# VH-VL binders against Putative adenylate kinase: the designs that were tried, part 9

Target 1, 196 residues: Putative adenylate kinase, of Methanosarcina mazei (q8pz69)
Amino acid sequence: MLIGLTGTPGTGKTSVSKLLEKRRGWKVVYLNDLIKEEHLYSEVDEERDSVIADMELIRERLSGILEEEKGQHAEKAKVNGEEKENITIIESHLAHYITDIVIVLRAYPPELKKRLEKRGYSEEKINENAEAESIDLILAEAFEWCKKVFEVNTTGRTAEETLGDVEKIIDYILAGKENELQEYIPGSLDWIDSVP

## First folded at step 19 (VH-VL)

Design d103 (from d98 with light chain N37D)
Fold by ESMFold2, look of step 19:
Structure d103 (fold): chain C 196 residues (1-196), chain A 118 residues (1-118), chain B 112 residues (1-112)
Amino acid sequence: as target 1 above (196 residues)
Amino acid sequence: EVQLVQSGAEVKKPGASVKVSCKASGYTFTDYSMHWVRQAPGQGLEWIGWINAGNDYTRYNEKFKGRATLTADTSTSTAYLELSSLRSEDTAVYYCARHGRYTPLDYWGQGTLVTVSS
Amino acid sequence: DIVMTQSPDSLAVSLGERATINCKSSQSVLYSSHNKDYLAWYQQKPGQPPKLLIYWASTRESGVPDRFSGSGSGTDFTLTISSLQAEDVAVYYCQQYYSLRTFGQGTKVEIK
């Protein structure tokens, strides 16, 4: 099962993903790292210090990863009596481009700006990401393309507190009870007036 | 072959409602959002909104919120636009067009002329 | 609300010559974290629906002739027809899909 953990840079995706690995042992694919390490891009933008991801290459590589995880999980479940379903989490602000089930992390844009400042982002990148969050860019994309979308507000919360929400969502999905998750079904968080 | 086939032209009085259908074929209906765009005679294009038939979410141009209702029937692969409280300025050709994650409005219906006159 | 402004409103170009259409957005439509400009170009011939030509500012849609190209980033974009053909007589629209959807007012291209 492939679950996307997406959201604007600075919403806490990486921190929550690391905690998920530690506490639950679920496989996490850090998609940005995978793209760079395996050259899943068509062009390098030297001015922006970034790459232009190739979605076809990414889908092909993830298909291979899922086959490996499916084989390992089936073998482990047989010998250990563990759960029958295998979970792979895709961590990226691009995850909703490739998964049908996504959890979108959200953050109040002024707080997002402070988080990005601490990470050393340029003023232009900070303002761009705060604007993207205020217009729901990633959430709107998830709504438009994905089959199941869950929203988690990280404002004023630690990664550990956010982890609890994400774990609950995933546990309900595993139980086939995700329709009972009314508190995480996206309502519109409107931050548009919070950015310059 | 991707096709979007829309319902026929309509003539309406001010204050009435209209419901335009868009039947999709040649692709998985729930993998793409369906957008609605209108074009008044001799004018440009105006976006109305979209629906994702896979999750039933919608988003609207604020100008049409409260008057436009987008729905989809996955069993017939048909999207619908209903526009209420019609005015003469709503006279336009109404298009459906599909939108993917990687490709914006890549296939369009033939258009449905809605004429609002007293 | 992102306003898209095209120039010129109409353009007459000799067969085989270059046609250039400009599109300016009131706000940047570049999201550099995705490394994408959320900008598309459409062609509309009389009595027909629009047809997608270019998306992500510069990516040509399948089946679109090589003479069509898109360029620009952020707020300033250009559609170029390198060698105008008779079948290219149409109205051309830019569209942003960064925040909701907004079209430019259109540019009519005619043979001079």
Scores: ipSAE 0.731, ipTM 0.874, lowest interface PAE 1.1, mean pLDDT 88
Fold by OpenDDE, fold request of step 22:
Structure d103 (fold): chain C 196 residues (1-196), chain A 118 residues (1-118), chain B 112 residues (1-112)
Amino acid sequence: as target 1 above (196 residues)
Amino acid sequence: EVQLVQSGAEVKKPGASVKVSCKASGYTFTDYSMHWVRQAPGQGLEWIGWINAGNDYTRYNEKFKGRATLTADTSTSTAYLELSSLRSEDTAVYYCARHGRYTPLDYWGQGTLVTVSS
Amino acid sequence: DIVMTQSPDSLAVSLGERATINCKSSQSVLYSSHNKDYLAWYQQKPGQPPKLLIYWASTRESGVPDRFSGSGSGTDFTLTISSLQAEDVAVYYCQQYYSLRTFGQGTKVEIK
């Protein structure tokens, strides 16, 4: 199963993903790193110090990764006798463009700004991301194109706390208990009125 | 070949409701959102809302909230727009249009004229 | 709501000449983290639905002639027809899809 962990930069995707990898042994694809490392982009935007991701290349590459993981998992299952469903997590603010199931990490925009400041982001980038978060840009995109969307509020929470929710969501999905995840159904968070 | 085929023209009285259909073919219906856009005679384009047919999530232009209802039938790959409490100002050609993850409205229906007159 | 404003409202250009349409958004429709401007251009001919020309501000839709190009970022965008053809007579719309969806008022392009 492929699950996207998405959200505005600074929402804690990477931290949570690393913990998931360590605690659950799930495959995590850090998509942004993959894109850069394997040149899965069409152009370099020097002005923005960014790359234009090639979604076709990315999809192809991910397809390969998933097949490999599936194979490895099958082999392990044969050896250990445990047939656990293989979970692959795509970690990126772009994950919702790729996966049908997505967990969107959210953060109160003022807190997000603080987080990004600590990371050394430019003021412009900080403001842009705060705005994107405030208007639910990624969440809206996820809603529009993904089949299953879950929302996790990371405001005032540690990575471990957030991890708990993410694990719960995934576990319930695996168990076919998605209907019990109502607290994570998007729409519960609205930052529009809270943005100073 | 991607096709969006809309239902025929409608004539309605003020206060009535209209339901326009948009049948999609040539692609996976649930992989794209369906948008609805209208155009009054001689006027520009106005966005009404979108529906994700895969999960029935919808988003509306605030102007149409409460009056517009978007639905989708995955079994028939058909999207619907229902507009209630019709007014003369609702007279327009209504379009359905497909929106992808990477492309905006790349395919459009032929349009449905809805005329609201006393 | 993000307001899209096109200029001019109408444009008459000679065949083979450059046509330029501007579109301004009331706020930025750029999301740098995605490296994308959420801006599209459409062409609409009489009695027809709109046709997508440009998306992400500068990406040309498949099948669209190369004489059509989009440029700009943030709040200011431009659609350029490098050499106007007879078949290019139409109304052109810009659209933002950064927050919800809104269209410009349209620009009518005619031949002089």
Scores: ipSAE 0.890, ipTM 0.945, lowest interface PAE 0.5, mean pLDDT 93
Fold by ESMFold2, last read:
Structure d103 (fold): chain C 196 residues (1-196), chain A 118 residues (1-118), chain B 112 residues (1-112)
Amino acid sequence: as target 1 above (196 residues)
Amino acid sequence: EVQLVQSGAEVKKPGASVKVSCKASGYTFTDYSMHWVRQAPGQGLEWIGWINAGNDYTRYNEKFKGRATLTADTSTSTAYLELSSLRSEDTAVYYCARHGRYTPLDYWGQGTLVTVSS
Amino acid sequence: DIVMTQSPDSLAVSLGERATINCKSSQSVLYSSHNKDYLAWYQQKPGQPPKLLIYWASTRESGVPDRFSGSGSGTDFTLTISSLQAEDVAVYYCQQYYSLRTFGQGTKVEIK
């Protein structure tokens, strides 16, 4: 099972993903790191200190990772007699481009700006991400193409509290109890008036 | 082979409603959003909204909220636009077009002329 | 509400010469975290639906001839037809897909 953990930079994706690995032992693919380390990009944008991701290279590499995970899972299940589902988390602000089940982390744009300032982002990048969050850019993209979309508000919450929400969502999906996840139904947040 | 085949031309009186269909084939219907765009005679393109048939979410151009309704039937791979309270200004060719994650409106239907006149 | 403005409204170009169409958005359509400009170009011939030419500002759609290229970023974009052919006579539209969708008013290209 492939689950995307997406959201605007600064919403806590990386912190939550590290806690998921520690607590649940699920494989997490940190897509931005993978792109840079394995050169899954077509060019470098020096002005923005970023790369232009190549989605075809990314899909091909992820297919290989998933085959490896299936083999390791099947071997562990054979040795231990386990039949549990194999879970792989894709952590990225791009995760909804390559997954059909996504959890979108959200943050109130003024708080998001403060988080990004502490991370040393340029004023231009901070304003762009705050605007993107206020217009629901990543959430809207997830709505448009993904089949299962869940929304988690991280405003004023710790990574540990957010972890609890994410674990509940995944556990309920695995148990066939998706219909009980009403509190995570997308569209409950409205930031439209918050970005100057 | 991707194809979007729309229903035929319609003539309506002001105040009526119209429902235009768009039957998709050659791809997985629920993997793409379906957009609706109209073009009045001699005019440019105007975006109406989209629907994701995989989850039934919709988005609308504010101009059309309350009058436009987008639906989809996954069993027939058919998207629908219903436009109510028609006015003469709604006379246009109405297009469906699919939108992917990587490519915007890459395949378009042939268009459906809707004429609103007394 | 992102307004897309094209210039010129029409132009006439000799066969084999370059045609240049400009498109300005009322606000940036660049999202730097994706490093993508949310801008597309479409070609429309009479009686036909629009046809996608360029997306992400500069990526050519499959099957589109090399003579079509897109450039620009942020708010200012250009479609260039390097050597105009007879079949390129059409109306060209830019379109943003950063926040909802809006089209430019169109640019008619004719043979001089």
Scores: ipSAE 0.710, ipTM 0.863, lowest interface PAE 1.2, mean pLDDT 88
Fold by OpenDDE, last read:
Structure d103 (fold): chain C 196 residues (1-196), chain A 118 residues (1-118), chain B 112 residues (1-112)
Amino acid sequence: as target 1 above (196 residues)
Amino acid sequence: EVQLVQSGAEVKKPGASVKVSCKASGYTFTDYSMHWVRQAPGQGLEWIGWINAGNDYTRYNEKFKGRATLTADTSTSTAYLELSSLRSEDTAVYYCARHGRYTPLDYWGQGTLVTVSS
Amino acid sequence: DIVMTQSPDSLAVSLGERATINCKSSQSVLYSSHNKDYLAWYQQKPGQPPKLLIYWASTRESGVPDRFSGSGSGTDFTLTISSLQAEDVAVYYCQQYYSLRTFGQGTKVEIK
């Protein structure tokens, strides 16, 4: 199963993903790193110190990764007798462009600003991301294109706390208990009053 | 070939409702959102809303909230726009258009003229 | 709501000459984290639905002639027809899809 972990930069995607790897042994694809490392982009924006992702290349590459993971999982299952469903997580603010199942991490925009400041982001980038968070940019996109969307509020929470929710969501999905995930149904958070 | 085929022209009285259909073919219906846009005679384009056919999530232009209802039937790959409490100002050509994850409204229906007249 | 304003409302250009249409958004439609401007350009000919020309501010849709180009970022965008052809007579619309969807009022391009 492919799951996207998405959200505005600073919402804690990377931290949660690292913990998921450690605790659950799930494969995490850090998409942004992959894009850069394997040059899965069409252009470099030097002004913004960013790259323009090539989605076609990304999809092709991810397809290969998924097939490899499936193979490895099958081999492990043969050895251990455990038919556990293989989970692959795509970590990126772009993940919702790729996956049908997506967990969107959210953060109160003022807190997001603080987080990004600590990361050394420019003021412009901080404000832009805060605005994006305020208008639910990523969440809205996820709603528009993804099949299953879950929302997790990371405001005032540690990575471990957030991890708990993310694990719960995934576990419940695996168990066919999605109907018990009402608290993660999008729409519970509204940052309209927090527009910078 | 991607095609969006809309239902035929409608003539309605004020206060009535109209339901326009948009049948999609040539692509995976649930992989794209379906948008609705209208255009009054001689006027510009006005966005009404979108629906994700894969999960039935919708988003509306606030102007149409409460009057417009977007639905989708995945079994027939058909999107629907229902507009209630019709007014003369609702006279327009209504378009469906698909929106992808990477491409905005790249395919459009042929349009459906809805005329509201007393 | 983000307001899109085009200029001019109408433009008459001689055949073979450059046509330039401007579009301004009331707020930035750039999301740097995605490295994209959420802006599209459409062409609409009489009796036809709009046709996508440009998306992400500067990417040409497949099948669109090279004479069409989009430029700009943030709040100011431009559609350029480098050499106006007879078949280019149409109304052109910019659209933001950063927050909800909003169209410009349109620019009518005619042959002078």
Scores: ipSAE 0.891, ipTM 0.946, lowest interface PAE 0.4, mean pLDDT 93

Design d103 (from d98 with light chain N37D)
Fold by ESMFold2, fold request of step 22:
Structure d103 (fold): chain C 196 residues (1-196), chain A 118 residues (1-118), chain B 112 residues (1-112)
Amino acid sequence: as target 1 above (196 residues)
Amino acid sequence: EVQLVQSGAEVKKPGASVKVSCKASGYTFTDYSMHWVRQAPGQGLEWIGWINAGNDYTRYNEKFKGRATLTADTSTSTAYLELSSLRSEDTAVYYCARHGRYTPLDYWGQGTLVTVSS
Amino acid sequence: DIVMTQSPDSLAVSLGERATINCKSSQSVLYSSHNKDYLAWYQQKPGQPPKLLIYWASTRESGVPDRFSGSGSGTDFTLTISSLQAEDVAVYYCQQYYSLRTFGQGTKVEIK
């Protein structure tokens, strides 16, 4: 089963994903790293210090990863006498482009700005990401194309607290009870008042 | 072959409602959002809103909020636009068009003329 | 709403010559974290629905002739038809899809 963990840069995707790996042993694909490490891009944008991801190359590579995970999971389940669902998490601000079940991390734009400043982002990129978060860019994209969308507020919370929300969402999905997740229904957050 | 086939032309009186259908074929209906766009005679394109049939979420141009209702029936792969409280200014060709993650409005229906006259 | 303004309103170009259409948005439609400008171009011939030509500002849709190209970033965009053909007589629209959807007012292209 493929679950996307997405959100504006600075919302805590990587921290939560690393904690998920440690606590639950679920496979996490850090998509941005994979794209760079395996050259899954068609072009380098030197002015923005970024790459133009090649979605076909990415899809093909992920297909191979999922095939490997499916085989290893089935073998481990047989050896342990367990029948457990195979979970792979895609961590990226692009994850909602390639997954149908997605968890969107959110952060209050002024707090997001402070997080990005600590990372040494340029003022231009900081303002752009704060604007994108305030207009729900990633959430809106997820809702327009994904089948199941969940929203988690990370404002003023530790990575461990956010981990609890993400684990609950995934556990409910695995149990077939995701329709009971009222707390994480998108649209409960509105940052518009934070933009002058 | 991707195809969007819309219902036929409508003539309505002011104050009435109209419901335009858009039947999709040749692709997985729930993988794309369906958008509605209108064009008054001799005028440009005006976006009305979209629906994702896969999760039932909708978004509207505020100009049409409260008057336009977008729905979808996944069992028939059909999207619907209902526009209420019609006025002469609503006379237009109404298009459905699908929107993907990588490509915006790549396939359009043939259009449905709605004429509102007293 | 993000307002999209095209120039000129109409353009007459000799067959085989270059046509250039400009589109300006009231705010940036670039999201650099995706490295994407959320800008598309459509062609509409009389009596027909619009047809997608260009998306992400510069990516040509499949089946669109090589003479069509898009350029620009942020707030300023250009559609270029390098060698105008008779079948290119149409109205051309830019559209942003960064925040909801907004079309430009259209540019009518004619043979001079």
Scores: ipSAE 0.713, ipTM 0.860, lowest interface PAE 1.1, mean pLDDT 88
Fold by OpenDDE, look of step 19:
Structure d103 (fold): chain C 196 residues (1-196), chain A 118 residues (1-118), chain B 112 residues (1-112)
Amino acid sequence: as target 1 above (196 residues)
Amino acid sequence: EVQLVQSGAEVKKPGASVKVSCKASGYTFTDYSMHWVRQAPGQGLEWIGWINAGNDYTRYNEKFKGRATLTADTSTSTAYLELSSLRSEDTAVYYCARHGRYTPLDYWGQGTLVTVSS
Amino acid sequence: DIVMTQSPDSLAVSLGERATINCKSSQSVLYSSHNKDYLAWYQQKPGQPPKLLIYWASTRESGVPDRFSGSGSGTDFTLTISSLQAEDVAVYYCQQYYSLRTFGQGTKVEIK
């Protein structure tokens, strides 16, 4: 099963993903790193110090990764006699472009700004991401294109706390208990009136 | 080939409701959102809303909230726009158009003329 | 709501000459994290639905002639027809899809 962990930069995707790897042993694809490392982009934007991702290349590469993981999992399952569902997590603010199941991490925009400041982001990038978070850009996109969307508020929470929610969501999905995940159904968070 | 085929022209009285259909073919219906856009005679384009046919999530232009209802039937790959409490100002050609993850409105229906007149 | 404003409202250009249409958004439609401007251009001929020409500000839709090009970023965008052809007579619309969806008011392109 492929699950996207998405959200505005600074919402804690990477931290949660690292914990997921450690605690659950799930495969995590850090997509942004993969794109850069394997040159899965069509152009370099020097002005923005960024790359333009090639979605076709990315999809092809991810397909290969998933096949490899399936093979490895099948071998492990044969050895241990337990058929466990294989989970692969795509970690990226782009994950919702790729996966049908997504968990969107959210953060109160003023807190997001503080987080990004600590990371050394430029003022321009900070403001842009805060704005994007305020208008629910990623969440809206996820709603528009993904089949299953879950929302987790990371405001004032530690990575471990957030991890708990993310794990719950995934476990319930695996158990076929998605109907019990109402608290994570999007629509509960609206920053429009809260952002100065 | 991707096709969006809309229902025929409608004539309605003020206060009535209209339901326009958009049948999709040539692609996976649930992989795209369906948007609705209208155009009054001689006027520009106005966005009404979108629906994700895969999960039935919708988003509306605030102007149409409460009056417009978007639905989708995955079994028939058909999207619907229902507009209630019709007014003369609702007279327009209504378009459905698909929106993908990577492309905006790349395919359009032929349009449905809805005329609201007393 | 993001307001899209096109200029001019109408444009008459001689065959083979360059046509330039401008579009301004009331706020930036750039999301740098995605490296994309959420801006599209459409062509609409009389009696027909709109046709997608350009998306992500500068990417041509498949089948669109090379004479059409999109440029700009942030709040200022331009559609250029390098050599106007007779079949290019139409109304052109810019659209943002950064926050909800809004269209410009349209620019009518005619042959001079």
Scores: ipSAE 0.890, ipTM 0.947, lowest interface PAE 0.5, mean pLDDT 93
Fold by OpenDDE, last read:
Structure d103 (fold): chain C 196 residues (1-196), chain A 118 residues (1-118), chain B 112 residues (1-112)
Amino acid sequence: as target 1 above (196 residues)
Amino acid sequence: EVQLVQSGAEVKKPGASVKVSCKASGYTFTDYSMHWVRQAPGQGLEWIGWINAGNDYTRYNEKFKGRATLTADTSTSTAYLELSSLRSEDTAVYYCARHGRYTPLDYWGQGTLVTVSS
Amino acid sequence: DIVMTQSPDSLAVSLGERATINCKSSQSVLYSSHNKDYLAWYQQKPGQPPKLLIYWASTRESGVPDRFSGSGSGTDFTLTISSLQAEDVAVYYCQQYYSLRTFGQGTKVEIK
């Protein structure tokens, strides 16, 4: 199963993903790193210190990764007799463009600003991301195109606390108990008044 | 080939409701959102809302909230726009248009003229 | 709501000459983290639905002639027809899809 962990930069995706790897042993694809390392982009934007991702290349590469993971899992199952469901997490602010199931991490825009400041982001980038978070840009996109969307508020919470929610969501999905995840249904968070 | 085929022209009285259909073919219906846009005679384009056919999530232009209802039937790959409490100002050609994850409104229906007159 | 304003409202250009249409948004439609401007251009001919020309401000839709190009970022955008053809007579619309969806008022392009 492929699950996207998405959200505005600074919402804690990377931190949560690292913990998921450590605690659950799930495969995490850090998509942004993958894009850069394997040159899955068409152009470099020097002005923005960013790359223009090639979505076709990304999809092809991810398909390969998933196939590999499936094979490894099958081999493990043969050896251990345990049929554990294989979970692959795509970690990126772009994950909702790829996966049908997404967990969107959210953060109160003023807190997001502080987080990004601490990371050394430029003022311009900080303001842009705060605005994007305020208007629910990623969440809205997820709603429009993804099949299953879950929202987790990371405001005032540690990565471990957030991890608890993310794990719960995934575990319930695996168990077929998605109907019990009502608290994570998007719409409870409204940052409209928090526009910087 | 991707095609969006809309229902035929409608003539309605003020206060009535109209339901326009948009049948999609040539692609996976649930992988795209369906948008609705209208155009009054001689006027520009006005966005009404979208529906995610895969999960039935919707979003509306505030102007149409409470009066427009978007639905989708995955079994027939058909999207519907219902507009209630019709007014003369609702006279327009109504379009459905497909929106992808990476591409905005890349395919459009042929349009449906809705005339509201006493 | 993000307001889209096009200029001019109408444009008459000689065949083979450059046509330039401007579009301004009331606020930025750029999200740098995605490296994208949420801006599209459409062409509409009489009696036809709109046709997508440009998306993400500068990417041409498949099948669109090379003479059409989109440029700009943030709040200011431009659609350029490098050499106007007879078949290019139409109304052109810009659209933002950064927050909800809004269209410019349209620009009518005619042959001079």
Scores: ipSAE 0.886, ipTM 0.942, lowest interface PAE 0.5, mean pLDDT 93
Fold by ESMFold2, fold request of step 22:
Structure d103 (fold): chain C 196 residues (1-196), chain A 118 residues (1-118), chain B 112 residues (1-112)
Amino acid sequence: as target 1 above (196 residues)
Amino acid sequence: EVQLVQSGAEVKKPGASVKVSCKASGYTFTDYSMHWVRQAPGQGLEWIGWINAGNDYTRYNEKFKGRATLTADTSTSTAYLELSSLRSEDTAVYYCARHGRYTPLDYWGQGTLVTVSS
Amino acid sequence: DIVMTQSPDSLAVSLGERATINCKSSQSVLYSSHNKDYLAWYQQKPGQPPKLLIYWASTRESGVPDRFSGSGSGTDFTLTISSLQAEDVAVYYCQQYYSLRTFGQGTKVEIK
């Protein structure tokens, strides 16, 4: 099963993903790193010191990763007599472009600004991401294209607390109990008044 | 080949409602959002809203909230726009158009003329 | 919210000459974390639905002739038709898709 963990830069995606990998043993694909490491881009934007991701190359590479994971999972299930769903997490602010089940991490824009300041972002990028968060840019994109969207507020919460929310969401999906996830239903957060 | 085929022209009285259909084919209906855009005679394009048939979420242009309702039937791959409390200024061609993750409104229906006159 | 303003409203260009249409948004539609300007251009020929030409400000849609190009970033964008042909007579619209959707008022391109 392929699950996207997305959200504006600074919402804690990487921290939560590392904790998931350690605690649950689920495969995590750090998409931005994969794109750069395996050259899954069509060109380099030298002016912005960035790459222009090639979504078709990315989709093809992920299909291969998923097939490898399914094969290894099936081998372990036969040996151990356990049948466990094979979970792969895609971590990226682009994850909702390539997954149908997504968890969107959210952060109150003033808190997001402070997190990004500590990461050394420029004032322009900090303001841009705070605005994007206030207008629900990533969440709105997820709503528009993904089949299952869950929202987790990270404001004032630790990475471990956020991990608990993400684990609950995934466990409930595996149990077929998505309808019990009311507190993660999108639309309860509105930050528009929090940005000047 | 991706195709969006809309229902035929409608003539309505003020105060009535209209429901325009848009049948999609040639792609996975739930992988794209469906947008509705109208164009009054001699005027530009006006966005109404979108629906994601895969999760049933909608978003509306505030101008149309309360009067426009977007729905989708995944069993027939058909999207619907219902516009209530029609006024003469609602006379327009109504288009459906799909929106993808990588490309915005890349395929459009042929348009449905809705005429509101007394 | 985000207002899209095109200039000029109407443009007459001789066959084979360059046509330039400008589009300005009331606020930036660049999200640099995605490295994307959320701007598209559409062509609408008389009696037809609009057709997507350009998206992400400068990416040409499949099947669109090379004479069409888009440029710009942030708030200022340009559609260029490098050598106008008779079939290019149409109204051209820019559209932002950063926050909801908004079209420009359109630019009518004619041969003269």
Scores: ipSAE 0.705, ipTM 0.858, lowest interface PAE 1.3, mean pLDDT 88

